VHH binders against F-box protein At4g00755. Designs and how they scored, part 8

Target 1, 377 residues: F-box protein At4g00755, of Arabidopsis thaliana (Mouse-ear cress) (q8lg03)
Amino acid sequence: MDFVNNLDTDTSLSILSCLDDPSDIVRASAVSRSWRQFVVKYSLSKNLCLKLFHQLSNVDHIIETSNDRNGESSEAGSSSLMDTRLLEKEHRAFALLARGCMSSPIESCIADAIRASSTDNYPVESILNTLEKRDRIGRTPSYWSSTGQHKTTVPESLLYKLIGDLCLITEVSIHPFQAYFQRGHPIYSSHYVRFRLGHEKDNSPHYNNSQDKKGEPGKSSIESNYVWTYTSQEFSMAQENRLQSFQLPEPVLCIGGYLLVEFLGRVQTQEMDGQYYICVSHVKVEGRSLAKSFRVENVDDNGKFGLKVLSYNDPKKMEEMDAEAGQDMDAEAGQSQLRNLEQLLNLLHRHPLDVVDYVWPDESDDEYAESEDEAEP

## First folded at step 1 (VHH)

Design d7 (framework vhh_enristomig)
Fold by ESMFold2-Fast, scan of step 1:
Structure d7 (fold): chain B 377 residues (1-377), chain A 119 residues (1-119)
Amino acid sequence: as target 1 above (377 residues)
Amino acid sequence: EVQLLESGGGEVQPGGSLRLSCAASGFTFDDYGISWYRQAPGKQREWVSTISSGGTTNYAESVKGRFTISRDNAKNTLYLQMSSLRAEDTAVYYCAKEPRYSSSWYDYWGQGTLVTVKP
């Protein structure tokens, strides 16, 4: 179909602007030179992205795979030719971005645990324990615990780095921790949970020495170092020992790659000290990570940023090539393995992995699980 | 009725040493891991050290290399040897019977013994 050649510009633009699928825009650009020029000239891919996510209007500039250059070479030519090159560049970047947002596979999106608002008995009860879907390692419980508080209104938070700087988030899941080793098996949870997505402040101090101290209580407040561009509703948490999934009403594009989980309204006191605690065994985030195709650079406090395109090639093909080159480590599985080893080393330093002497027969409100399959929490 | 009784606290100069004791009764001491916790003025209670029923020891990073936990099952007594004491070690020290699963969730508290490190 060659209606672009046979219809006026306004009519053609109206028809092509009705394309909601990035693959349809890509196919349109492949039909003929006229169609491709029209798609590029009228910024259809960019307009689709802005229609889907208004935050993308904050893209200040686009950087392609010339990362080791001090800048783009200025070429002598007409202003019209330079404008055409810019439009071509925008078309390529936004077409890939739209495809990523609509067609990338849904996956687990947490890369790292950064810090908690507080941590009781660091490092044994650190945020790092929430990265894996378990409440124990052998006989040793695995969870994050806040410090105790006398007030129910003191919030707690957990801060995570997402896989990549650009991630479309669909769902956050929280597993509260049930203290199966305490009388009454209390669940130390909150009445509500709320999620924030955002980026690091450009004026915040960058402490590059934090790799060895992940999950360590902060020397600076989380609020002072981050800008939150999205805040969810307060979701009610059921007071139950299960993974609870909170689906966002609409998928949210995170620019900058940080997620804050806030716990609001303390529920459960510890009998021994009468203080309120919040404990979590697992946090999972699902979404579409654009990490293999994009980086976000220089996010300022006004939300403006540089969009860096890493590759226009199919991410699955690139991954297959890396695997054939002897890089056949599943990145997500490899990160989980590294985190498991790090947690095991911390536990072995503080508590032995198989602490059979911590098995107590018949001294609880209920029987303790002898195996993981019989586990309460 | 489970009973824990701490002793051995006192005033000491920075760099000094103290040995704390915890006498236990009302339960089969040999069957349980026992922990030391402390609470400094204006701070939350924190875990210091644990010793398993089998004698395996664990320490908080802040005290590792300076404190040594030990037990005497024949005497139903737990010990904490404290060396190279610092002002930051000033706290009431508590002995806690673990419910066999964690150093963090104590099943019973003693009355505590005060350690004051005076500059």
Scores: ipSAE 0.000, ipTM 0.135, lowest interface PAE 17.7, mean pLDDT 74

Design d8 (framework vhh_enristomig)
Fold by ESMFold2-Fast, scan of step 1:
Structure d8 (fold): chain B 377 residues (1-377), chain A 119 residues (1-119)
Amino acid sequence: as target 1 above (377 residues)
Amino acid sequence: EVQLLESGGGEVQPGGSLRLSCAASGSIFSSYAISWYRQAPGKQREWVSTIYSGGYTNYAESVKGRFTISRDNAKNTLYLQMSSLRAEDTAVYYCARDHYDILTGYDSWGQGTLVTVKP
């Protein structure tokens, strides 16, 4: 049935607005020239995106690369032709964006650790330790520690940069740290964890060009430099030595690429000083990064931004191209080894419970091996 | 912005019970951790109890087993049920939004309500 020609516009819009899959809108646009013009004219791809992710109402303008096959010159002879080209541009961009949000593979989305609200024994117990899935390097513990506090209600936070400026977040995982080298093996955790997603405040030249050393607490407040557009519920943390996964009730589109993890309600005091600490060995975030297809430009304090389209290539084709270029994996492995050595050197200056090793035993097997830790629940 | 108003204080005999209330107005109550503090004459302010938005509670050791903190998010009201009251519980009790909020950067405090335990 060709209801675009046989029904009034309002009835046709009502029927087509029932499409909730980006592939169905693309298929509708391929039925005929008339159907494609209808889909474009009434912004069906954009409307679907806004229905799925209300934050996309903050797209102020769209910027396309020269690789766009339908990218005719902005030199137009009339206003109506310019309006049609704008609608075509919106259709392409929002159709790609909807596809990315619904069909891109779920992957690890943390690019970098930025800072912690506080750090005990900096830089040994820094936020950088949370990037790797481990609680030790050899015999040396690896974790982030807050400074001590007397009040249970003083929160702590960890700030991360996500891969790309557009990332659909589905899940955040936290591994609290158990101090296996302290009497009673206490777990220094919080009762609740809460997540915020947002962007840097608008700065000239439009991005924050002032950066503190990663993992070192700066004097600039997290509050003063960032705008938080999403705040999750408070999730309960089990007081257990395991990676705990917190699934967001609905996937959240992060515009700007920053994640704040807040720890609420201190649980465990240290016997030595009676103060409450929060310690974390690993933080992982899973989602769909749109970094290969999109970039965000000029995010203002009201959340308005420019959406830049980098490529209209199929995500599967981009993955195939990346796999063929993947001979540089040896370079990434080398950089990872150098980072591990740097972290180990930083940790070697801190001995648990002031225990001094007279001589490193030349033993082939260490009873406290990482394989034994992996056996933990 | 948010206003906190304590009530329910008064005179009580040792071993008696009182229920304190804290009414919040003009803000979303359910998203905050709310605490009770007290200050006795000539002493520093002491933390008493906290209840988090999810309902988890924490207590100062001096009041564990005797006091119960609770909240009614529909009524935007915090409660402190005090039992087995002692002379040392005599103080002005304060309701506080003791949660450091990254968006606001400050705590909100009430005016206080006096509790006197008289023999």
Scores: ipSAE 0.000, ipTM 0.283, lowest interface PAE 13.7, mean pLDDT 73

Design d9 (framework vhh_enristomig)
Fold by ESMFold2-Fast, scan of step 1:
Structure d9 (fold): chain B 377 residues (1-377), chain A 119 residues (1-119)
Amino acid sequence: as target 1 above (377 residues)
Amino acid sequence: EVQLLESGGGEVQPGGSLRLSCAASGFTFSNYGISWYRQAPGKQREWVSTITSGGSTNYAESVKGRFTISRDNAKNTLYLQMSSLRAEDTAVYYCVRGSYEYSGYFDPWGQGTLVTVKP
């Protein structure tokens, strides 16, 4: 029969605490009112989330977007009834969070490029070029370039906003840039790459509040504006013209929605000036975005935050509802097309002849031959 | 054919100022970024500054805060305003169509203009 009613509390809790799948906990809560009350009372969904992602212990409070959002303490009844309602709210939020982390589709997670530590020839060689999988538009190269340096130990970084405030990141991919138009076709890369995930400092929505030029080099230090809660190992970068994928040893839950890519150890000097450059043609991030279900509010100096629940429908149902409301399932493709159009309009305004030539193949090495002797030391 | 003609060089004392000009012909000036390079005797060519067709500027670390690049599209002319000049700024200065990052260094080099900063 129903063993929750027939066994002692310690035995029942021991059995149910062995459930490691959110769907098993949901099924258990659906067996009877007694089972649901037991799951809620002993916070099984929250405990599972904390077991999987310890940083979720920093959830200070939960905010639901229902009509009752203005009545946090307006509920009639005893304090015990209010405590039960709080536990039920917590159960719903953490059950949805665990389901999202385990079942949401793996997708491209970059929402926008924010800034680079430095940029050469801004805006032509800006971080915005790294959002699309290409190294050229017709005959015009497309890449981000740091400024030149004489010292190999000066790091560079690229800052990105992820889709939503909660994103489980599994993989980051980097395509170094090969200067096919320079003698020797040098690859301007780094020896190592390292990833950081975190949130804005001072609890300010800097991204939403800033109407400044996107990709413009540092108006303020990246270090002074962000808190990094995760730092990866230093991955070795092969000196090859290809997209290189770096799989994180375990998926990492990003709270706050910011990714920093750091490039360590300069490799390649430019012949003309003898300075070291780092250039990247593409950056891709893969993971599970929880943007459809959650927002993060008011991250304090101790890492505590408010978890705002947007909808309790599963991500698939939310996508169906968005489609019915006239929102495209290919919103990401539409955003990429808009970025491409803006980039092309900017390029046409600045370099119209280069874009007109896009119908032709890459420029021949022979076009650069006449200047080779002048460029050599 | 592309032609870039540099002028405005000369002799100055340390801390002095000079304004270099580059007159362009043979292409639509407003459509291109233009760069200044310099070469001192016995040294490699070094990039000094770039201005894009849209007016965005970038500078080598050694000249930041001292040099200002500008352009006048109506006159097809590029300028380099140099201030707080030092002995190490002594070089022949060249203007080049484009930048080295997008094929600029294959463009024809002009005769240059000599800048001499006397110690």
Scores: ipSAE 0.000, ipTM 0.109, lowest interface PAE 19.4, mean pLDDT 73

Design e1 (framework vhh_h_nbbcii10_fgla)
Fold by ESMFold2-Fast, scan of step 1:
Structure e1 (fold): chain B 377 residues (1-377), chain A 123 residues (1-123)
Amino acid sequence: as target 1 above (377 residues)
Amino acid sequence: QVQLVESGGGLVQPGGSLRLSCAASGFTFSDYSSYALGWFRQAPGQGLEAVAAISGSGGSTYYADSVKGRFTISRDNSKNTLYLQMNSLRAEDTAVYYCAADRYYDSSGYDYWGQGTLVTVSS
């Protein structure tokens, strides 16, 4: 039974408004023209997206990259027809957005390291060292270090650019640095870590426009160039030499693609100078990047932006990949067979994270680093 | 958080059989049929060794020569689980076994790994 045709509008809207899954709404719109017209007319895809991610209320307008001048003759449409076209456009864009937020792979989302609040011994101890999962290269330590401070209350921060300008962030992981080459193997960390997500200010796009990716500390305030739309709770940092994962209480949609990691409450002084330092060997961000489907245009100081759709193929490709997994495609398509072999070879030959990283030693560097360089007397 | 959790390890006698499972959370195999999935192992005092791999489509499997004919890799996308059926086990199969997921379509080139499960083949 097609209940959209057989029930009154209020009853049908009540039933369809109970759908909580974006896939259910897409499926509903495929059942019949009446269902599709109902889904479009009552903005069900948009309403579901706003229910899942309130930040999407800041979408000011939607831009499609395909040339739709074809047939844009002045065929005089009523304002009602123009409203219908806008609703259809919104339905397409928000349905794709919902699918991206639910089904895009959870992956590493850092595109670039921008700068730190301070850097000791630049460029050797720069933020760039935090992009790789290691605390050394051979015998050379690899970490970011703040400058020394006498007060425990002086915060430090690390600024990153995320992959794309629309990202759903689920987790941030921090690996504090342990100075294995110093007496007592001190861990230079903070008591707390806090995360902010946001965008560049409208009046300073690409403010420095220097194409050189410098972890070089500038004296211009980070606050002067960025707007932070999300601020997390303060997470407690364990004073341990391990990757510590901080799960956000709910996934956060970052519009603009910037992450600030703030370190609060200094813990460890250096014996040589008696000053407090904060050092980090690795920062990892996990989430869903929507870069392949969307761009964000003109984020204003009120957080409103234009959503530019690059491709509608992502949900279709996901569905196609799922369908192909159930079919004997490898037996009939020589190209698919070759690609599967290449995939398997890449998996086997890829340089993975060292499996000992899952078993952190209490005090022995020898278990952590399997380098022959560990023979240091 | 993307997480892979291995289970099914334990003590087994030479010639015995064991089935390992790897449950995935934070992503689904049916949404990401392109994920290549594999099993790796590390014996005491040895480096990491690839054991078996299965393609994203499930149509292609690979096995190390040392386990070929004895081990079978399979995936169940509806249960979001990867399996390794191990038959005719030998003392040299004693190792910590890890499952891994790799998405070859992503230019960022990330790998997800489980925490490992110990398999001991001993009388």
Scores: ipSAE 0.000, ipTM 0.415, lowest interface PAE 11.0, mean pLDDT 72

Design e2 (framework vhh_h_nbbcii10_fgla)
Fold by ESMFold2-Fast, scan of step 1:
Structure e2 (fold): chain B 377 residues (1-377), chain A 124 residues (1-124)
Amino acid sequence: as target 1 above (377 residues)
Amino acid sequence: QVQLVESGGGLVQPGGSLRLSCAASGFTYSSYSTYALGWFRQAPGQGLEAVAAISWSGGSTYYADSVKGRFTISRDNSKNTLYLQMNSLRAEDTAVYYCAAGEYSSGWYEYDYWGQGTLVTVSS
């Protein structure tokens, strides 16, 4: 139905504002030239994106080509012509973005482990161990461990780089580590876990240009190098040896591609030293990566950024084509091979764990129980 | 062959302090830093008891309840040396003190290497 030609602007906007599917807006723009001009003129694709993800209000400009900046400014052009070109650019970019956010497959979104707030027995018990779905390599345990602490309120954190600069995150999963080789098989976990999503600060060392070894405790604070634009609620962690999944109440669009996992409230002391530890065997993140269609440039301290369009191919169709070609599978296999090599090197240089079994005094409660009984009349 | 040699034992008055040292040698294919180290003692006519232990990194320590707050275990991996600082000594701390090194095997520490012992006598 071509009602745009037969209705006033306010009535047409009221009807078209009921479209909440990006494909319906694209179909509307394909009906006729007047429908397309109406969709572009009233920024329907952009307005839909902003309705779904308010963070997209922070898009400062859109980049489609290497000469795009020079092409937006014309010494001989009219303001009306420049406005039309800008609206058409916004329409293309936001229509693609909405489709990506709504229809791209849910996939594993961690690209790399960056560092932990602390690491015991580095490099053997580093954050790198959390990238693989395992708690051991042969007979040797595989996990990240914080350093020991006497105070339960000292938090710990793990920092990850996500696949791409723009990623819609739906779920984070954590597997606490159970020390199956210690008496009582303690689970070294936290009472709560909280997630932050964000980006590198302007004028901080960039991930790709960093001289810091992955997983190595750095001298620079995580807080001084990153800006957190999203902070989740505190999720309760069950004290159980299983992968625990934390579904975000609403999917969150991460601009900049960094995830911080924070562990709050220490639970378990080590018998050997009486100190609290937090240990994790696996971290998994699920979401929709838009890395094939978009990059993010120049994120400022207020969260404003440049959105760079890499391809106008449908993200869902691109995923299907990549799956058929096996390119994503080859990349994942390569990453797993590198992680396995790093873990094998750690295994060859494995330091002994803090496990003492054969000469420690018995933990006998009987003497205390007898003393209590003797205290009674 | 791995060898542990204790030193620093002697006669000390109650309330006094003493520092024991354990020098390690013979670690040819594994770094001294790959071993957990501990102090054990045997009082006259009694069995062997654990006193203190320290992990390979120095990040984790254990103390028997009888010595907590009085004894401090430490290691210097650059010198292949283990230490036990003993403060506020009591008559019941009188024992032969042994240094031991434990290697990780199949999820457990096996203390396979022991020193000859150093005598500590706490007497007025």
Scores: ipSAE 0.000, ipTM 0.116, lowest interface PAE 20.8, mean pLDDT 71

Design e3 (framework vhh_h_nbbcii10_fgla)
Fold by ESMFold2-Fast, scan of step 1:
Parts: C-alpha cells; sequence; structure tokens
Structure e3 (fold): chain B 377 residues (1-377), chain A 123 residues (1-123)
C-alpha cells in the first residue's frame, strides 16, 4: 500500500500542510483508514495551526471538559494506545482551533479598558470614554486625553482586555479627537500608531488582583507588567476627524487577551499651555474571538500554556443567528493565504485525495537501498 | 513549460494488451527534480483513480489492487518517456488514461498532467 519512498512523505506533508480549511483535513482523514492514520500520526491539524500561528507551539497541554470526553479517566493500558489517544486529542483540539481561526464570525473584540500611560483630568478624560463610538454625551465632550508634554517623542499608550484568552485580531480602528469647543477645532493625534498583543507577565493572583482600578492611571509601567508577543508596523495616522481603520498585514492570534495601542510622534499643541496632547474618542478592535471554544490556563515565563477546550460545537453555527448584514467578506489582511488556498483547492478538485490508496511509512530504513528493496522483473 | 503527451490508446478486445507511452517536451525526467511519475484513469461517470506510479530512481513502484499483476509501469529517462504496459485487459479498464509528473521540490501533488488517451476494452 506504500505509494512511494521516504522523500514522498515529506512532499505529502508539505502539500497537506497547505490545507487552510480544517474541513479539508477532516475530509482527507475520511478518505481511508490509511489517510486518517496519516493525518493523526503526522499531526496535520497541529502543523496547520503552527504554520498559521507560530505561537501555538507554546501549547504545553490540552484540557478537555468531561462533557466532551468521558475517556479522560486513565485506563492505563498499553503506552502505544495512550500515545494514540494523545494524538487524537491533539487532532480534535487543533482542528477546532484552526476552524475557529478561519471561520469564527468577525466581531468587536474589546471586553474592557484597563488603563492608559497617562490621563489628564482623571476620571473625566479616561480611557473608558474610548469604548463608545461617540465624541460627546449631550453637550459634554467624551474622549481620552494624555497629560501634556513638551517633547514630541514621548509616546502614549492605551491598554485593553480582549474578549477571551484567544482572539484572532484582524483590524484596529482609531478615532482621533477633534476639540470642537476650542478655537480652530484642533485634532489632538499622533503621527503614527502601533499595536502590540500579549499577556500579563505574572499570571499569579497577586498581579491579576492587584491591578489599578479600571481606567485609573497605572502605578507602575505598563511595559513592566505585560509580555508583548506581537508588535505591528508603525501605521501613519491621518490628521482627520474620522474613524481610521488599520488592517494588520496578516491576522494575528493573541494568546492572553491584551492589546496595547501606542501613539508615536505628537503633532498638536494646546494654545493655552503650549504642550502636546494626544486625545482619542473611540477605539474599535475587530477579530475572531475563540472565547466560546477555548480558555488559556497557566501561562508560564516561557509563554507555555494550557489550552482548555470548552466546546466542540462549530463556532460558525453557534453564531448562525448573527445575520451577515454588512458582511463584505473582503479579508485583505489574509489575501496571500486566500490566494494560496485557491490554488491548492483548484489542484484538489482536479486531483482529489481519494485517488491515493496507500499507507505512508514513518521513515525509510535506507533511502539509498531503495532499488535493492524493490526489484522489477 | 512542460507538456506531457500520451499515446497508445485505442480499442482492444477483453484479454488483449496495450502499451501506453507518455512523452515530455519542454522539460526532462531528471531524477534531480522528478519526484514521481504516474498513470491515472477516469472511467465514464467515475472519479479519478490512481493506476500506477514509479519513483524518481525507478526503484519503487505502486500499483492499484485492480491492476496489480496485469499492468507494468516503467520509465526511460534518457528518452524522456514513461510507459504503462497493460495486459489481460478487462471491460472495467475502459477509461481515459492520464500521465502525470510530480516535482521533487514542489508543493503540488502532481504538477504536470497530460491531456489523456482513451482506452476502450470491448468486443
Amino acid sequence: as target 1 above (377 residues)
Amino acid sequence: QVQLVESGGGLVQPGGSLRLSCAASGGTFSSYDTYALGWFRQAPGQGLEAVAAISSSGGRTYYADSVKGRFTISRDNSKNTLYLQMNSLRAEDTAVYYCAKDLRYSYGPFDYWGQGTLVTVSS
């Protein structure tokens, strides 16, 4: 049943690793027992996830709820059987994770505003004002303001908690604040904006529970309490009174659920004091939250964590009542991945996986003795 | 551009024999870049089926159970040609036969395909 030699296994793995739709991998595993064993044995779902999001190499262990898996109880038989069960558990979890990342609804992903690097006139001009799409409440202006600075190079930042511990972020939108009540209607913004995604540095009860009040200025540097695993490019900010959307070049998986928005290069002084301010009326984050399917537990100093599976229900079906009203389906941030997927799907339609009828070996015993092992008449 | 052209198809009686050839132009069957060469077929109203394959070295061959013992795949790298010797042909062997070339360092399963040659087994 062996189609070709050891080298063919590497090529097959490369090809199957290009499957971006978890349903394609599931379909491949359903072609035959041999293909299912191949998919599970070579961890294709896990490898797909690692190809898409390298941070998933930091999954230390997988925890399944008893509702999804009664076989969690140790039957303590063969070590080989236990290894197979572990591989199947990984297959289930990573297949769900890949599906969630690719097909979960795009939604607003900010759960809460945590704090700003500085805040003028706290609590009136706090980061909490950025959670709503407005620049005023009745006659009262609504915005976050940094404290004043004389230097243009002093950065400011806004820290947010995302919905869930795993969130695939596609877009961040910033609405600079225009002071319509000041002479000249100045826009207090920055030249550039940069985004970071990460987690709390210490996942102990002390740091989790000793944080400052929501929206209150931090008692210690934001940088000293968080680990940033992703940092974006610096995006140019137009000096205009409008919501400006910044699409990440590729969707980014946030493990730990924290987003930092950094404002770089001050542009506008206040006439009254000659100091530079940065003000924002709204921050919106769009992405795919995996909160309904997953939790992250026990993030250690090396970024290793436990992945807890809450439900194997299809994330798309769970959100079926959410009408596709306003859905453009233009994922420009994932354009390269979509192009590659279309090319591969065209190949699979012409050459379906069901034409293969063989079992892939773990490795060749001797790749240079290929001719000796297989004599033709 | 590599083009594969099949030949040798036609009408044959049950129990008869045919030899299919596949010639490559615009490229070679170099063992350096050729991963595998194969024959596939598609019967009327059926899906594509793998028939036989041969490794880049010629040392490994694969045959579908339905043709094992009746068909023989071979290659001549110096002539840039792939062959399929079909013996003891049956009505169920009636199909369009395609040759295909798989590149060693490619991400596609079989990168180049021929246009197909029809084999009809009937009396």
Scores: ipSAE 0.000, ipTM 0.138, lowest interface PAE 15.9, mean pLDDT 71

Design e4 (framework vhh_h_nbbcii10_fgla)
Fold by ESMFold2-Fast, scan of step 1:
Structure e4 (fold): chain B 377 residues (1-377), chain A 124 residues (1-124)
Amino acid sequence: as target 1 above (377 residues)
Amino acid sequence: QVQLVESGGGLVQPGGSLRLSCAASGFTDSYYSSYSLGWFRQAPGQGLEAVAAITGSGGSTYYADSVKGRFTISRDNSKNTLYLQMNSLRAEDTAVYYCAAVGYDFWSGYPDYWGQGTLVTVSS
């Protein structure tokens, strides 16, 4: 309060621009009206967001629900009042966005599996199998498999939809599949894995409007429908049956909510046909989803987008309140399970003459007894 | 060991009603509500057909077109029991009805658990 009122604008701006914590900027704006006006006038919250995540320079406009449409209309003839309201709107939105990016809980960020570049024995070996942390259900193996290939250089990819339109991604984990039911227990993996984050192309069919069955072999090229704004380094894959975690060097803000996992350099051939396969049992993505606070509208091919604010409540507090209520967590789990049932229903409609085991499976919790790599199961 | 046991099947005339129940055992109390549950049926000489499904919370339901408006799926998580209320029954509804459970760890395209089935016969 003292130095903002007593120092020149350049000196005050230099001092306040050294604040790296969004909560410090919010506290500064709460000290007095003069401090608040200074924070708003010089766009300190927006400048902090741009410093932390350069992609936020692509916010074209901010969308808020107007509760006083009449008041805004009556004031529209004043350029000064309009400029002040726009600066206040930017301050609110970017302050919330900075807090979300820095303080939201790290959680699992995959909403859905979209497609694979190829799938062997569809639908049994589909990308949908990668959403859960397992390599088998009783005695039945659970994994995604590419189609066979004679060349080691042919890449494969898995496409996922993230929770919400804005996600700060910190880590991707991959579990290669070991064929415990084949001689030598081969691990069908790749030498390298690479990650891309991006959005749907302008005028492409929206994810929510797609009528394609999830996990079906690609009828359209992934490249034709998506724009990749981030590409990671190539991470080395250890040829081991374990979940391998790949931390991004810096958290990456995904605008549009799509993740592509690319597998590079085939390692393992199948004895039966001599062809190379890539198989994955599990994919996990960790990050901070901003879905409760923001939506993204009209991402163009140049990366410009509209930022829609859904709520100014602290995302961390909202999640804490929802956890105490327990209802939202149950609903999210239920939606995942409903999608699993939809997959089964689609499979049964596709193969109505297929024989299903109608007797109780009598599965045990002893994974060693249920292993298909045992000589006498 | 998780077990699903169906009951409530029997002989009914066309236009009649039946309520099927599926009692679950072997789940921990909190774990039952994490499973989505469904009803499937198999008519004599036919393949397995999906009938209805309900999420763990009961907040979302799915119905096959052949039963929409006639059947209602519901669950009572305090009793670990799934229900199928079957109204306006037709001869084509004659089948063995199975309940099935799908947990958060199911991804192979098949349910985690199946019941043994209960016979529903619709005839005059």
Scores: ipSAE 0.000, ipTM 0.252, lowest interface PAE 13.4, mean pLDDT 73

